VHH binders against q9p7q7r1507to1629. Designs and how they scored, part 3

Target 1, 123 residues: q9p7q7r1507to1629
Amino acid sequence: SVLLAEDNIINIKVISRYLERIGVKFKVTMDGLQCVEEWKREKPNFYSLILMDLQMPVMDGYQACNEIRKYELENDYPKVPIVALSANALPHVVLSCKDSGFDSYLAKPITLQHLSLIISGIL
Key: E = the ipSAE of ESMFold2; O = the ipSAE of OpenDDE; V2 = 0.75 times the mean of E and O plus 0.25 times the DockQ between their complexes.

## First folded at step 1 (VHH)

Design p7 (framework vhh_8pnl_2)
Fold by ESMFold2-Fast, scan of step 1:
Structure p7 (fold): chain B 123 residues (1-123), chain A 119 residues (1-119)
Amino acid sequence: as target 1 above (123 residues)
Amino acid sequence: QGQLVESGGGLVQPGGSLRLSCADAGFTFSSYEMAWYRQAPGKERELVARITSGGSTNYADFVKGRFTISRDNAKSTLYLQMNSLKPEDTAMYYCAARLYDTWSEYDYWGQGTRVTVSA
């Protein structure tokens, strides 16, 4: 199962349609805090991939990723793949994502083809 | 699914030319960043050239002006045109592919093709 954190309803609808077409089960959360809490609620390995928007209210994607990585380390959880979703593909943003614990990066606008390839590489 | 197969290596004299090919039969080639790496005996693997899905290229300093990387998305094939070859270009040459926005190591690798430049 895929866990999506995205605050923009249009982006949620587009990505949800792509995930449905790819044929994977998923759950949507609308900010970083909801994402962290949903992931913690389930057993380890319940979510095999997290798609994480970088810019969200309450808790952003960087903070959410750091919290998940900290929780994994402290509780001996397996590392879940986390893919950053961002409108900015500049090198320093990509490096910041890697430093924050993300496994990969997808530039917006997200396409069905690009999302399919990343999911195939992870799932 | 994805498989990368290199070909075109061989023995040439200094100043000669070779064209390497990398065929991909298993995935959406046009969406991937493609690269050529090489590894000489007793040395670490090093990047030779990269090409993005959009066709932008980047070269290592030691091959600039001599090598040209190109791709044919319709044929799912990557090329490396090597001109003015030098003995120091002797190595196994590897094809690699990754999603453009991924910073992890390359997702797919070929088995390599050998290039020997000797006097």
Scores: ipSAE 0.000, ipTM 0.161, lowest interface PAE 11.0, mean pLDDT 81

Design p8 (framework vhh_8pnl_2)
Fold by ESMFold2-Fast, scan of step 1:
Structure p8 (fold): chain B 123 residues (1-123), chain A 119 residues (1-119)
Amino acid sequence: as target 1 above (123 residues)
Amino acid sequence: QGQLVESGGGLVQPGGSLRLSCADAGSIFSDYAMAWYRQAPGKERELVARIGSGGDTNYADFVKGRFTISRDNAKSTLYLQMNSLKPEDTAMYYCATFEDYWGQTLDYWGQGTRVTVSA
């Protein structure tokens, strides 16, 4: 199951249609805090992948990723793959994502091919 | 490593045309898919057009039929031909390598070239 954190309604609709085409189950959350709370609510390994927008209100993607990594460490949880989603694909932003605990990076606008390849690689 | 350098922006009236160029002075240009992105004031950066190493192209809906992306691998140069320009095309335009696969990172971003469409 995939967990999506994205605050832009158009991006939510596009990514959701792609996930449906790929044939994976998924849940949408509208900010980083909702994402962290939803992930904590479910049992370990319920979500096999988190797609995390970097720029969201309430709690951004960097903050959400850090909270998830901290919770995993404190509770001896397996590390869930987290893929950063960003319109800003400058090299320093990509490197910052790696340093912040993200497993991969995906540039916006998201395409079906890119998303499919990410999901098939993680499974 | 090499950097991407954008050029060709300027001030143009609605309905006008501009050709943007992106030159790579030191990387392995021909091995990568390349893309043009833009960012308008107060907006997020968005993909305008992408071209694969083999020449296959993809366009954002808002530029289809008006913009043409192309590459010259011998010159290590990426182009964006912009026709029928509209005020809403006003933005800073950037070129970058485009990564299609998990675990790969972008190599280069340029400093951008400004396009202003106004009467």
Scores: ipSAE 0.000, ipTM 0.102, lowest interface PAE 13.0, mean pLDDT 79

Design p9 (framework vhh_8pnl_2)
Fold by ESMFold2-Fast, scan of step 1:
Structure p9 (fold): chain B 123 residues (1-123), chain A 118 residues (1-118)
Amino acid sequence: as target 1 above (123 residues)
Amino acid sequence: QGQLVESGGGLVQPGGSLRLSCADAGFTFSTYWMAWYRQAPGKERELVARISSGGDTNYADFVKGRFTISRDNAKSTLYLQMNSLKPEDTAMYYCARGLDDYFEYDYWGQGTRVTVSA
């Protein structure tokens, strides 16, 4: 199933509709800390993909991704695919996401086609 | 915070006109199907008019020839021009957003009230 971390209620509704249309099960979290805690609560293979907004309160997407990668390394967990969601499409931001432990990147505005393509490649 | 915000409602006499606006703070306005719904006291919400991302329009029979739906993607704004208003048009008018013709309209604003009364 997919784990979504997104703090904007409109973006949550849009992405949730896309995930329902694609036909995948998912859970929504409202910030990076909730996302990390939810992922840690479940078994290592429960979530197949994390969609992670870069800009969130409490814990942002970069911090959340780093915490997940650190926890995987310390506990010898398999690496879960994490896709960054960002308003910035600049090449250096995309590269920064890859270097920070993200497996892929989706630029906002998120479209059904692009999300579907990413999910088909991962799931 | 990017909710749909309706405006332009008010009190008019039969035969009058109003123009409703719906501002969308979201980044994906141009990709959405947009719609106007209304709900009269004690009744269910009903579709008034819809417009596709490509600009194709569809109207309920009870408003054909009187109402015009339009959109301005540059301003992320949806409009409903209401002419020849009747007492039976009295309702809360809601702006709604959908992803395509397979999704229900799940995004709703708080509404704007239209009252048609002498």
Scores: ipSAE 0.000, ipTM 0.094, lowest interface PAE 17.7, mean pLDDT 80

Design q1 (framework vhh_7qbe_3)
Fold by ESMFold2-Fast, scan of step 1:
Structure q1 (fold): chain B 123 residues (1-123), chain A 120 residues (1-120)
Amino acid sequence: as target 1 above (123 residues)
Amino acid sequence: QLQLVESGGGLVQAGGSLRLSCTASGRTYAMGWFRQGPGKEREFVASISWSGGSTYYADSVKGRFTISRDNAKNTLYLQMNSLKSEDTAVYYCAADYWEGSPLYDEYDYWGKGTRVTVSS
């Protein structure tokens, strides 16, 4: 199952439609804190992929990713793949994503083709 | 089954203020306000994400209207200031259902509307 963290309703609708067309089950959360809480609530490996927007209220994507990685280390959880979603793909943003524990990066606008490729490479 | 109930409409003088409320019978995703004035098609007014972190406004209401929500109360608000005669309309609350609803192009649920009349 895919876990999506995104606060913009238009982006949620677009990505959800893509996930439906790809044929994967998913759950939506609307900020980083809700994403971390939802992921912790389920058993390890329940979510096979987290799609995480970098800019969200309450807890941003960088903070959420860091919290998940910390929890995995402390509890001997398997590392869940986390893909960053961002409005720009400048080199420093890509490096910051790597440093924060993200496994990959998708630049907005997100396309069905790019999302399908990421999912087929992970799932 | 999700039900939306609007309240707070009424008659107000130009330049006045009103606060609209919309209470949902259950948990909602994104929510918004739309309006339909006399002889016009329904138009977008404002929307808010589930967390309240993202808001969008029609150009005609920017700076005058503020959308907010209280998720603990399942309630959406629209604070309307500096009301003009052009704001006269039936105001509709719209929502996406949080659990099990596919995210479509349009909102899944709508209220019956609350009437706002702005007199000169």
Scores: ipSAE 0.000, ipTM 0.126, lowest interface PAE 16.4, mean pLDDT 81

Design q10 (framework vhh_7qbe_3)
Fold by ESMFold2-Fast, scan of step 1:
Formats: sequence, C-alpha cells, structure tokens
Structure q10 (fold): chain B 123 residues (1-123), chain A 118 residues (1-118)
Amino acid sequence: as target 1 above (123 residues)
Amino acid sequence: QLQLVESGGGLVQAGGSLRLSCTASGRTYGMGWFRQGPGKEREFVASISWSGGDTYYADSVKGRFTISRDNAKNTLYLQMNSLKSEDTAVYYCAAVPYTSGYLRYEYWGKGTRVTVSS
C-alpha cells in the first residue's frame, strides 16, 4: 500500500487519480503527524512507499520523515522508502531531502510518468 | 513465480500499427507499459487499473495508443496506431502483484523491440 501525506485537496485528487490508474492501493493523510501516526499504527512493511509533501501544517514533511527514521532505528524496523514531494527543485531542497532521510524526491506538479517510475523503482 | 512475457514487436513503417501483448503467469493488480528508446531513459507509456476502468497515457502517445486488459486471460495489450519514428524502442510490460502488500511494479518482462522506419 502507498501512504500519501498531502494537505492540498487539489493535489490529493490528482495524485489519488494517478495511484488508481497505476493500480495501487493507498491511504491519504492530511499532515505529517497523521502520516506518522498512520504508519506507526500498521505492521512493518504494510506501507511499501510513503509520498510525503514537504510543506504541511502541524508537522511538515521533514519532521515526519525524521520521526519515522528515528522510530525505525529504535524499533529495528525495515527502512520504508519515503519520497519527498516538493514545490521546487532548487539544489538546496534536493540536498536537504537526502540529509533528512528521504530516498528520493518528486517536483510539483506531480506527473503520472514520474510517479509510475518511482513506484516501479526506476527513479 | 509470476512471469510476464511480451510479444507483438517488430518492424513497421511510419503510419502503421502494431499490437503488443503481455501474458502473465498469474493474477496481477495494476499493469503498465514502459519503453526505452536508443540513448534514452526508460519512460512511462500507459497504465491500466486492475478492473480496466481507469487508464492513463503519456502525452506523446495519447490519442494514438490504447491500453486494455483481459483479466480472464491474464493478458495486457497495447494497440499502437499512427506509429512515428520516435516510437522506436524496447517496450516493457510491468505488473504490481495482486496479492502483495508491496505496491510497486515488481514484475517486469524482458521487453519486445519495436522499430518504426521512415
């Protein structure tokens, strides 16, 4: 299953349609805290991929990613792939994503092509 | 173990048509076609949901290609019309496992070559 953290309703609808077309099951969460709590609620490996918006209220994507990585280390969980969703592809954003524990990033607007490649492990 | 076998590739003149097939040895979830042209990265072509109710296409093929599936035969199709030289590539079938909790395109075929002459 894919876990999506995104607070923008339009982006949620677009990405959800792409995930349906790719044919994957998914769950939507509206901020980083909901994402972390949903991921912790399920067994290890229940979610095979997390799509994480960087800019969200309550807990942003960087904070959510760090919380997940700390929890994995503390509980000896396998590392779940986390892909950052960014409104810009500036060099410092790309570098900060790597430093913050993300496995990859996708620039907004998210396209079906890039999402398909991420899900297939090619990106 | 789940296997995907593509067929239907070949040599065709520009403006022509080809139908690619991909047969899976078992039940699959979402499926898609990808391609890799000479000197290019692998790119998305088309995808279809498990029910066949939702399809999506890369802009470069929209209106010319049609993806479909026959779940009773575990077979995926790509009907390619109005072929252009730019469509020359190895075409790969990809599938998400039906019963898996891992929702990635985990299964890939070995590819089938399509060459479009001028």
Scores: ipSAE 0.000, ipTM 0.148, lowest interface PAE 16.2, mean pLDDT 81

Design q11 (framework vhh_7qbe_3)
Fold by ESMFold2-Fast, scan of step 1:
Structure q11 (fold): chain B 123 residues (1-123), chain A 119 residues (1-119)
Amino acid sequence: as target 1 above (123 residues)
Amino acid sequence: QLQLVESGGGLVQAGGSLRLSCTASGFTYEMGWFRQGPGKEREFVASISTSGGSTYYADSVKGRFTISRDNAKNTLYLQMNSLKSEDTAVYYCAADLYSPEWVYGMDYWGKGTRVTVSS
């Protein structure tokens, strides 16, 4: 199952339709804090992939990724793949994602083709 | 596999200058410099586009460091001026920052070159 953190309703609808077409189960959260709490609520390995928008209210994607990585280390959880979603594909943003604990990056606009390739490569 | 070799590190006094070089075994796309200081995580320093037409800097080095490249020589440079003790780190070269390899958790890194800035 895939966990999606995205605050933009249009992006949620587009990505959700793509995940349905790819045939994966998923849950949507609308900020980084909701994402962290939903991930913690489930058993280890319940979510096989997290798609994380970088810019969200309450807790951004960098903060959310850091909290998940810290919790994994402290509680001996397996490392869940986290893919950053960003409108900004500048080199420093891509590299900051890697440094923050993200496993991969997906540039907006999100396409079915790119999302499918990421999912097949990680799952 | 692409190989990157950094050089130019050393000991320098605060306020001094150093120039780092990174030579690639072949053609590279976007490139950048990263550093890891004592007891710290690796951090971004500067990046440059494939053509060299666009550059980006971390706020901590902006105005003091200059990134450049010579594509004919497959070489990346970092000119470091007005060095501070907090610039002390191992400096790493990275290549193909937008490659599919990076996207899937694979990246091309050099072995690093040590820079020590004495106070």
Scores: ipSAE 0.000, ipTM 0.160, lowest interface PAE 11.7, mean pLDDT 82

Design q12 (framework vhh_7qbe_3; at its last look DockQ between E and O 0.02; V2 from the best seeds 0.00; counts 0 for: pae E 11.2 > 2, unsure alone 62.7 < 65, grease 26.3 > 24.2, placed apart)
Fold by OpenDDE, look of step 2:
Structure q12 (fold): chain B 123 residues (1-123), chain A 117 residues (1-117)
Amino acid sequence: as target 1 above (123 residues)
Amino acid sequence: QLQLVESGGGLVQAGGSLRLSCTASGTTYAMGWFRQGPGKEREFVASISWDSGSTYYADSVKGRFTISRDNAKNTLYLQMNSLKSEDTAVYYCARDYGLSFEEYDYWGKGTRVTVSS
């Protein structure tokens, strides 16, 4: 299963459509806090991938990613792959993602091909 | 409870420009503009993500309207250029919350835009 954290309905629709075409189950959350809480609610390895927008209200993607990584370490959980969704692929954003514990990133707009490559490499 | 207040509407000549504002009483998610013309159903105009990195427009306003936001001011904007008579409508802002446009919430009361030919 894939966990999507995204605050834009159109992006949610597009990504959901792609995920459906790929044939993976998924759940949507609207901010980083909801994402973290949903992830914690399920058993380890329930989610095989988290797609996380970087900028969201309440809690952004950087904070959410960091919280997940801390929780994994504290509870001896397996590391879940987390892919950042970003409006751009500027070097400083890439570095910030890495520092926050992201495994990879996708620049918007999200394409089926890019998403398929990410998922095929992880699942 | 979140409150949205639109402003900036008025009378403008065709080909003119107008800038709408939507002030939120607190932090919002993605935001959108909608409009309802005389005798028409409410229709989507534009949407912007929280980080302003993703913008979407109805085909009828592409190239003419620009949606933007200032999160520090909790304010959403709609810059309308090259206005046409068919742009005449009450314009509403709403919070993008859910899986479809039907799940937009915390709608404002709207601001009227009238474009004269």
Scores: ipSAE 0.006, ipTM 0.248, lowest interface PAE 9.9, mean pLDDT 89
Fold by ESMFold2, look of step 2:
Formats: sequence, C-alpha cells, structure tokens
Structure q12 (fold): chain B 123 residues (1-123), chain A 117 residues (1-117)
Amino acid sequence: as target 1 above (123 residues)
Amino acid sequence: QLQLVESGGGLVQAGGSLRLSCTASGTTYAMGWFRQGPGKEREFVASISWDSGSTYYADSVKGRFTISRDNAKNTLYLQMNSLKSEDTAVYYCARDYGLSFEEYDYWGKGTRVTVSS
C-alpha cells in the first residue's frame, strides 16, 4: 500500500486518480504529522512507499521524513521508500531532501508516466 | 521526444561576454545548465525552478553568470559575463523531472564555448 501526504486538495485528486489507474492501494494524509502517525499505526511493512509533499502545514515533509527515519533507527525497522514531491529541483532543495532521508523525488507537475516509473522501480 | 537545442556558443576573449540559449520542444520542468571542460567531469553551472523561477548558481560562476527563462518561448538563457579561460567547456542544457537526486533526464547536444588568452 502507498501512503500519500499532500495538503493540496487538487493535487490529492490528481495523484489519487493516477494511483487508481496504476492499480495500487493507497491512503491519504493531509500533513506531515498525520503521515508519521499513520505510518506508525500500521505494521512496519504495511506501506511499501510514501509519497510526501515537502510543504505541508503542522509538520512539513522534511520534518516528517526525519521523524520516520529516526523512528526506524530507534526500533530497528526496515527503511521505507520515501519519495519527495517537489516544486523544484534546485541543488539545495535536492541536498536537503537527501539529508532528511528521502530516497528520491518527483518534480511537479506530477504525471501518470513519472509516477508509474517511480512505483515500478520501487514496488 | 523532448528536444533541447542549445545555441550561442563560440570563441570569445577573456573578460568578454556570451549569451547561451536553449529552446525546448516539450514540457519544461526544472531546467539547468551544466558544462564539461577538457578532460573534466560534467559540472553544475546554474538552475531555475519550474514554478517560482528561483535560481541557483555554482560558486565558481556566481556574480558573473545569470540564468533566466522565457516560458512563452520555451527558452532558457545563460548570460555569461567576465569570462575566464577556465570557463572553456561544452555547455549543456538539461531538464529534470525528478527521478533521481543527481540526474537530469534530458540533455541537449551542447554548445562549445572557448575563452582565449
């Protein structure tokens, strides 16, 4: 199952439609805190991929990713693939994603083709 | 299918200026300029984001080079001022759709810049 963290309703609808067309099961959370709590609520390998927007209210994507990685280390959990959803690919943004523990990123606008490529390479 | 075509390269004297252009035939996401000097690895020069137009520069060119884009013309520019012999390289325009932290997914053929003296 895929866990989507995205606060923009339009992006949620678009990405959800793409995930349905790809044929993967998914759940939506609307901020980083909800994402971290939902991921913790399930067993370690329940989610095989997290798609996480970088800019969200309450807890942003950088913070959420860092919390997940810290929790995995503290509990000897396997590392879940986490892909950042980014409005840009500037070197400092890319480095910040890497330092926070993201595995890769998708540049917006998200397309079905690009999302399919990420999912096929991970799932 | 995406085609990136660079132009504007040439021979220029040290201290001179040159303006590179890159025209895209498809959707442009984040865009950047890279360069590869003789016997060197390809290195980052400058980038500009898709949505905000935020710019970033390698330290070696900051203050001398300016990246910009014209979305109506689907064209990326690199204004290079105060050129030095170490700026001699093939300059590549590239697009990034985000599959890897260190990979741009489409590259142009390159345009050669030679800075003499």
Scores: ipSAE 0.000, ipTM 0.206, lowest interface PAE 11.2, mean pLDDT 81
Fold by ESMFold2-Fast, scan of step 1:
Structure q12 (fold): chain B 123 residues (1-123), chain A 117 residues (1-117)
Amino acid sequence: as target 1 above (123 residues)
Amino acid sequence: QLQLVESGGGLVQAGGSLRLSCTASGTTYAMGWFRQGPGKEREFVASISWDSGSTYYADSVKGRFTISRDNAKNTLYLQMNSLKSEDTAVYYCARDYGLSFEEYDYWGKGTRVTVSS
């Protein structure tokens, strides 16, 4: 199952449509805090991939990723793949994603083809 | 197969100017310029977001170089002013599809810039 964290309703609709076409089960959360809490609520391998928008209210994607990585380390959990979704994939943002513990990134606008490649490569 | 081809390199005296160009086919999220001087690793120079036009520069070139794009033509430019001998390098353009942490998925063949003192 895929866990999506995204606060923009239009982006949620587009990405959800793509995930449905790829044929994977998924859950949507509207900010980083909801994402972290939903991931913690399930057993360690329930979600095989997290798609994480970098810019969200309450808790942003960088903070959410760091919290998940900290929790994994403290509780001896397996590392879940986390892919950043970014409107700005310039070098400094890409480096920040690496430093925060993300496994990969996808630049917006997200396409079905690119999302399919990420899912196939990770899953 | 995708091929990025840089142009505009040459020999120029210190304090002079050159403009580099690069055209790429297909969808682009961002494009950037990198360079490799003699005996050095390839280093970042400048990048531009294709949709927003937002730019980012290496500290060594800020205020001297300007990156720009023609979105409709999928063409990238690097305007290099106040050139220094340290700018001597082969300059590469690169295209980012947003698929990997290596920043850029496709690289050009390079264009040589030599700045004489």
Scores: ipSAE 0.011, ipTM 0.230, lowest interface PAE 8.9, mean pLDDT 80
ESMFold2 (binder alone), look of step 2: mean pLDDT 79; pTM 0.801

Design q13 (framework vhh_7qbe_3)
Fold by ESMFold2-Fast, scan of step 1:
Structure q13 (fold): chain B 123 residues (1-123), chain A 120 residues (1-120)
Amino acid sequence: as target 1 above (123 residues)
Amino acid sequence: QLQLVESGGGLVQAGGSLRLSCTASGFTYWMGWFRQGPGKEREFVASISGSGDYTYYADSVKGRFTISRDNAKNTLYLQMNSLKSEDTAVYYCAADSPEEYLAELGYDYWGKGTRVTVSS
């Protein structure tokens, strides 16, 4: 199943609609902290993919990704694929995503085709 | 506005095959099949992109079911092989159209369903 972290209601609706069409089960969280807590709550491998908005209140996507990677190392968890959702796909943002532990990125506005390709490549 | 009509359901013996069809009253984008068995929640079965280039399947049906479409006829198909008693359900066709893309979460349009009963 997919875990989505996104604080914008319109983006949540659009991405949720895409995930429903692709036919994957998913859970929505509205900031990075809620995402980290939800992921930790479930057993390892419960979530096959995390879609993480970079810009969120309370805890941003970079911080949330780092927290998950740290927890995986400390608890011998398998590395979950995390895909960044970015309003800005410029080279420096892509590099920052890689440095934070993201496996890939999707530029906003998110398209169903690009989301499908990422999910097919990871799942 | 868009209407979906399923057909092809019926009684079939375990190990048999059945082909479902769903005809749309107009152009559709993504299409999919869902099912609901007795006393169960609605479950995803398969989906197909508007072009037909991308298909997705539930793990329970991979290798047994094939989703396809004929866009010239506005028709979606589900070829079901090696049927099991667990496949017994009402099968629903779902579709999205470009005109209604952001109207509601999930698929915009749903058919009324076609019943499939697999006897052992």
Scores: ipSAE 0.000, ipTM 0.165, lowest interface PAE 15.6, mean pLDDT 81

Design q2 (framework vhh_7qbe_3)
Fold by ESMFold2-Fast, scan of step 1:
Structure q2 (fold): chain B 123 residues (1-123), chain A 120 residues (1-120)
Amino acid sequence: as target 1 above (123 residues)
Amino acid sequence: QLQLVESGGGLVQAGGSLRLSCTASGFTYAMGWFRQGPGKEREFVASISRSGDSTYYADSVKGRFTISRDNAKNTLYLQMNSLKSEDTAVYYCAAEPFYSGSDYWDYDYWGKGTRVTVSS
């Protein structure tokens, strides 16, 4: 199953349609805190991939990713793949994502082609 | 520079079969097939992980198309069976290059496409 954290309703609709066309099951959360709490609520390996927007209210994607990695370490959980969704694909943002514990990133606007290849690469 | 070359397209009768190939000039991580029919947007067809253990298909092709790869030959395949008129399109190969460091990188690369025409 895929867990999506994204606060923009248009982006949610677009990505959801792509996930449907790729044929994967998914759940949507609308900020980093909701994403972290939903992931913690389920058992390990329930979500096989998290798609995480970097810029969200309440808790941003960097904070959410860090919280998940901390929780994994403290509870001996397997590391879930987390892909950053970024409006900015400049080298310094890519480096920040890597340093924050993300496994990869997708530049906005998200395309079906990039999303499908990333999912195949990770799952 | 990574190059992708598609082959295997052509004219085929409805109900027929074709096998498409895509050869990469270097290492590729995940690979997939997309298509664009007349007057339509480019759409997802199928994708495959580096190991070949995970595959994903568009609902319109499930049960009819099979994606596979031969890593020793750097080649991706799409076996198309029970072809329909609506499968008429230019088929494009796409590849995700291996991310090797902290430098900026592109996610995927495209071939020039191979044309498939399904007649009734």
Scores: ipSAE 0.006, ipTM 0.350, lowest interface PAE 9.5, mean pLDDT 83

Design q3 (framework vhh_7qbe_3)
Fold by ESMFold2-Fast, scan of step 1:
Structure q3 (fold): chain B 123 residues (1-123), chain A 119 residues (1-119)
Amino acid sequence: as target 1 above (123 residues)
Amino acid sequence: QLQLVESGGGLVQAGGSLRLSCTASGRTYDMGWFRQGPGKEREFVASISWSGGYTYYADSVKGRFTISRDNAKNTLYLQMNSLKSEDTAVYYCAAGLEYDSSWDEYDYWGKGTRVTVSS
């Protein structure tokens, strides 16, 4: 199952439609804190992929990713793939994503083609 | 609101060295240096990730400039070696914030520090 963290309702609708077309089960959370708490609530490996917007209220994507990585290390959990959803793809943005523990990133606007390629490589 | 203050600019001879500093009033993640020379558009110089583990440089400064940071002091540095007349510019520090910030672009900018390289 895929866990989506995204605060923009239009982006949620678009990405959800893509995930439905790809044929994967998913859950939506609307900020980084909700994402972290939902992931912690489930057993290890319940979510096989997290799609995480970088810019969200309460807790941003960088902090949410870091919190998940810290929890995995402290509790000997397997590393879940986390893909950043970014408004742009400049090289210095990618450095911060990698540094925070993200496995990859997708530049907005997200397309069905690019999302499908990421998911097929992971699931 | 986050404040960034640059320092260390001045007049230096070609082939010389200069170190710029930028102090932030609070925590930052992605940070970078940009510059704007006389009659030119603002251009990217270098960037650094929050831990300092990853850096990226513009081709024009690779091998000559080194970006680093001290997070305990909320300070960003740019060590400039082998300076050229083409490096003459106002240098700006830029940073992203934590919550509701666009990490995809720099949200906060300093007023700049002037570097003049004599030929």
Scores: ipSAE 0.000, ipTM 0.188, lowest interface PAE 13.3, mean pLDDT 82

Design q4 (framework vhh_7qbe_3)
Fold by ESMFold2-Fast, scan of step 1:
Parts: sequence; C-alpha cells; structure tokens
Structure q4 (fold): chain B 123 residues (1-123), chain A 120 residues (1-120)
Amino acid sequence: as target 1 above (123 residues)
Amino acid sequence: QLQLVESGGGLVQAGGSLRLSCTASGFTYYMGWFRQGPGKEREFVASISGSGGSTYYADSVKGRFTISRDNAKNTLYLQMNSLKSEDTAVYYCAADRYLSWTDEDAYDYWGKGTRVTVSS
C-alpha cells in the first residue's frame, strides 16, 4: 500500500488516478501531521511507500519525514521508502531532501511514467 | 552504467548563439547544466524535470538561455543566446536517477564537458 501526503486537490486527483492505473492500493492524507499519524497507526510494513509533498500546512514534508525517521530509530522499526514531491527541483532542494531522510524525489507535475518507474523500483 | 555525452561547444563571438546537446544512454529523471569558468568553482546554469514541465535557471542566464529535452531521444538541450565573455566555461551535463539516492549525491551522472569560448 502507498501512503500519499498532498494538500493540493488537483495533485491528489492526478496522482490518485495514476496509482489506480498502476494497480496499487493507497491512502490519501492532506498534511504532514495526518501522514505521520496514519503511518504510526498501522503495523510496520503496512505502507511500502510514502509519497510526500514538501510544502504542506500544519507540518511540512521535511518535518514529517524527520518525525518518521526519528520514530523508526526510537522504536526499532524498518525504514519505509519516502519519496519527496516538489515544484522546486533545484540541486540545493534535492540535497535538502537527502539530508532530511528522503529516499528519492519527484518533480511536479507528476507523470504516470515517472511514478510507475519509482513504484516498480521500490515496490 | 549511465553515460552522458555533450556536444555543441565551440568558439563564438559576443552576442552570438550556440546550442548544446547531451545524449543519455538511458532514461533519466532530472537533468541539468553546470559550468566551470577559468579559476572558478562549478556553478549551476539550468535544470529541467523529467517531464519537461518544470525548468529552473540561474539569475545570470535567465532570459538568455533555454533548457529543453526530447525524452524519445534521451537528449537534453541548452539554447544559449546573447552570449557574453563571462559565459566562457566548460559546460557539464548532469543527470539524477531517482530510483536510488540512499548512497548517491544529488547529481549522480556527469558528462566529461564541452568547452564554450566567447570572444569579445
């Protein structure tokens, strides 16, 4: 199952249709805090991949990623792959994603080809 | 391993134009151009997302340079217009494959570079 954290309704609809087309089960959350809480509620390995927007209200993607990595370390959980979603693909933003614990990055607008390739490489 | 091959560099007069190309041996997500001038560190020039829907430029080239890609050909382009002497540099093509970043720097694959000399 894929966990999606994204606050923009257009991006949610596009990505959701792509995930349906690819044939994977998924859940949508609309901010970083909802994403962290949903991931914590489920058993380890319930979600095989998290797709996480970098800029969200309440808790942003950097904060959410850091909280998940901290929780994994403190509770001896396996690391879940987390892929950043961002409108900004400049090299320094990409490096910041790595430093925050993200495994990979996808630029908006997200395409079916890119999402399929990421999912086939991770799942 | 992924290979990147740049072409299109050369000598050009100030105010002139050049088009650089970079062909990848396979599919890449992000691609970008960097340059290194005489006695300077490598600096960012422009980048483009895998779909081509997002482009980013250094302030020094904005309005003069245009980055584009043809994914059917696995080729990246940089159209350079209104060239200035300060654009003289070796231009490098860089690519980031988004399937594995756990062990790699942001731009994992680099070409050998193509030299651009702008004479006054």
Scores: ipSAE 0.005, ipTM 0.171, lowest interface PAE 12.6, mean pLDDT 81

Design q5 (framework vhh_7qbe_3)
Fold by ESMFold2-Fast, scan of step 1:
Structure q5 (fold): chain B 123 residues (1-123), chain A 119 residues (1-119)
Amino acid sequence: as target 1 above (123 residues)
Amino acid sequence: QLQLVESGGGLVQAGGSLRLSCTASGRTYAMGWFRQGPGKEREFVASITWSGDSTYYADSVKGRFTISRDNAKNTLYLQMNSLKSEDTAVYYCAAKEYDFYSSDLYDYWGKGTRVTVSS
C-alpha cells in the first residue's frame, strides 16, 4: 500500500488517478503530521512506499521524513521508502532531500510514467 | 552507460552570442550547466527541471543566459548572450539519471566544451 502526503487538491486528484491506474492500494493524508500519525498507526510493513510533498502546512515533508526515520531507528522498524515530491528540482533541493532521509525524488508535475517506474522499483 | 556530449564552444568577441548543446545518450531528469574559468573553482551556471517548468540561474548570468531542453531529442541548451571576458571557461553539462536510490546530486557529467571570450 502507498501512503500519499499532499496538501494540494488538484495534485491529490492527479496522483490518485495515476495510483488507481497502476493498480495499487493507497491512502491520502493532507499534511506531514497526518502522514506520520497514519504511518505510526499501522503495522511496520503495512505501507510499502510513502510519497511525500516537501511543502505542506503543520508539518512539512522534511520534518515528516525526519520523524519517520527517527521512529524507525528507535523502534527497530524496517526502513520504508520515502519519495519526495517537489515543484523545485534544483540541485540544492535534491541534496536537501537526500540529507533529510528521502530515498528519491520526483519533480512536479508528476507523470504516470515516472510514478510507474518508481513503484515498479519498490512494489 | 549514459553519455553526455557538449558542443558549441569556441572563440567569440565580447558582446557576442554562443549556443551550447549537450546531447544525452538516454533519458535524464534534472540537468544543468557548470563552468570552470582559469584559476577558479567549478561554479554553477544554470539548471532546469525535467518538465522545463523551473529554471535557476547564477546571479552573474541572469538576463544574459537562457537554459532550455528538448526531451524528445535528449538535448540540453544554453543560449549565451552579451558575453563578457569573465564568461571565459570550460562549460560542463550535468544530468540526473532516474535512480531510485541515488546518493549523488548529479550522476553524469560531460567532458566539457571550451568558451573563450575575446575582449
Scores: ipSAE 0.000, ipTM 0.147, lowest interface PAE 11.8, mean pLDDT 82

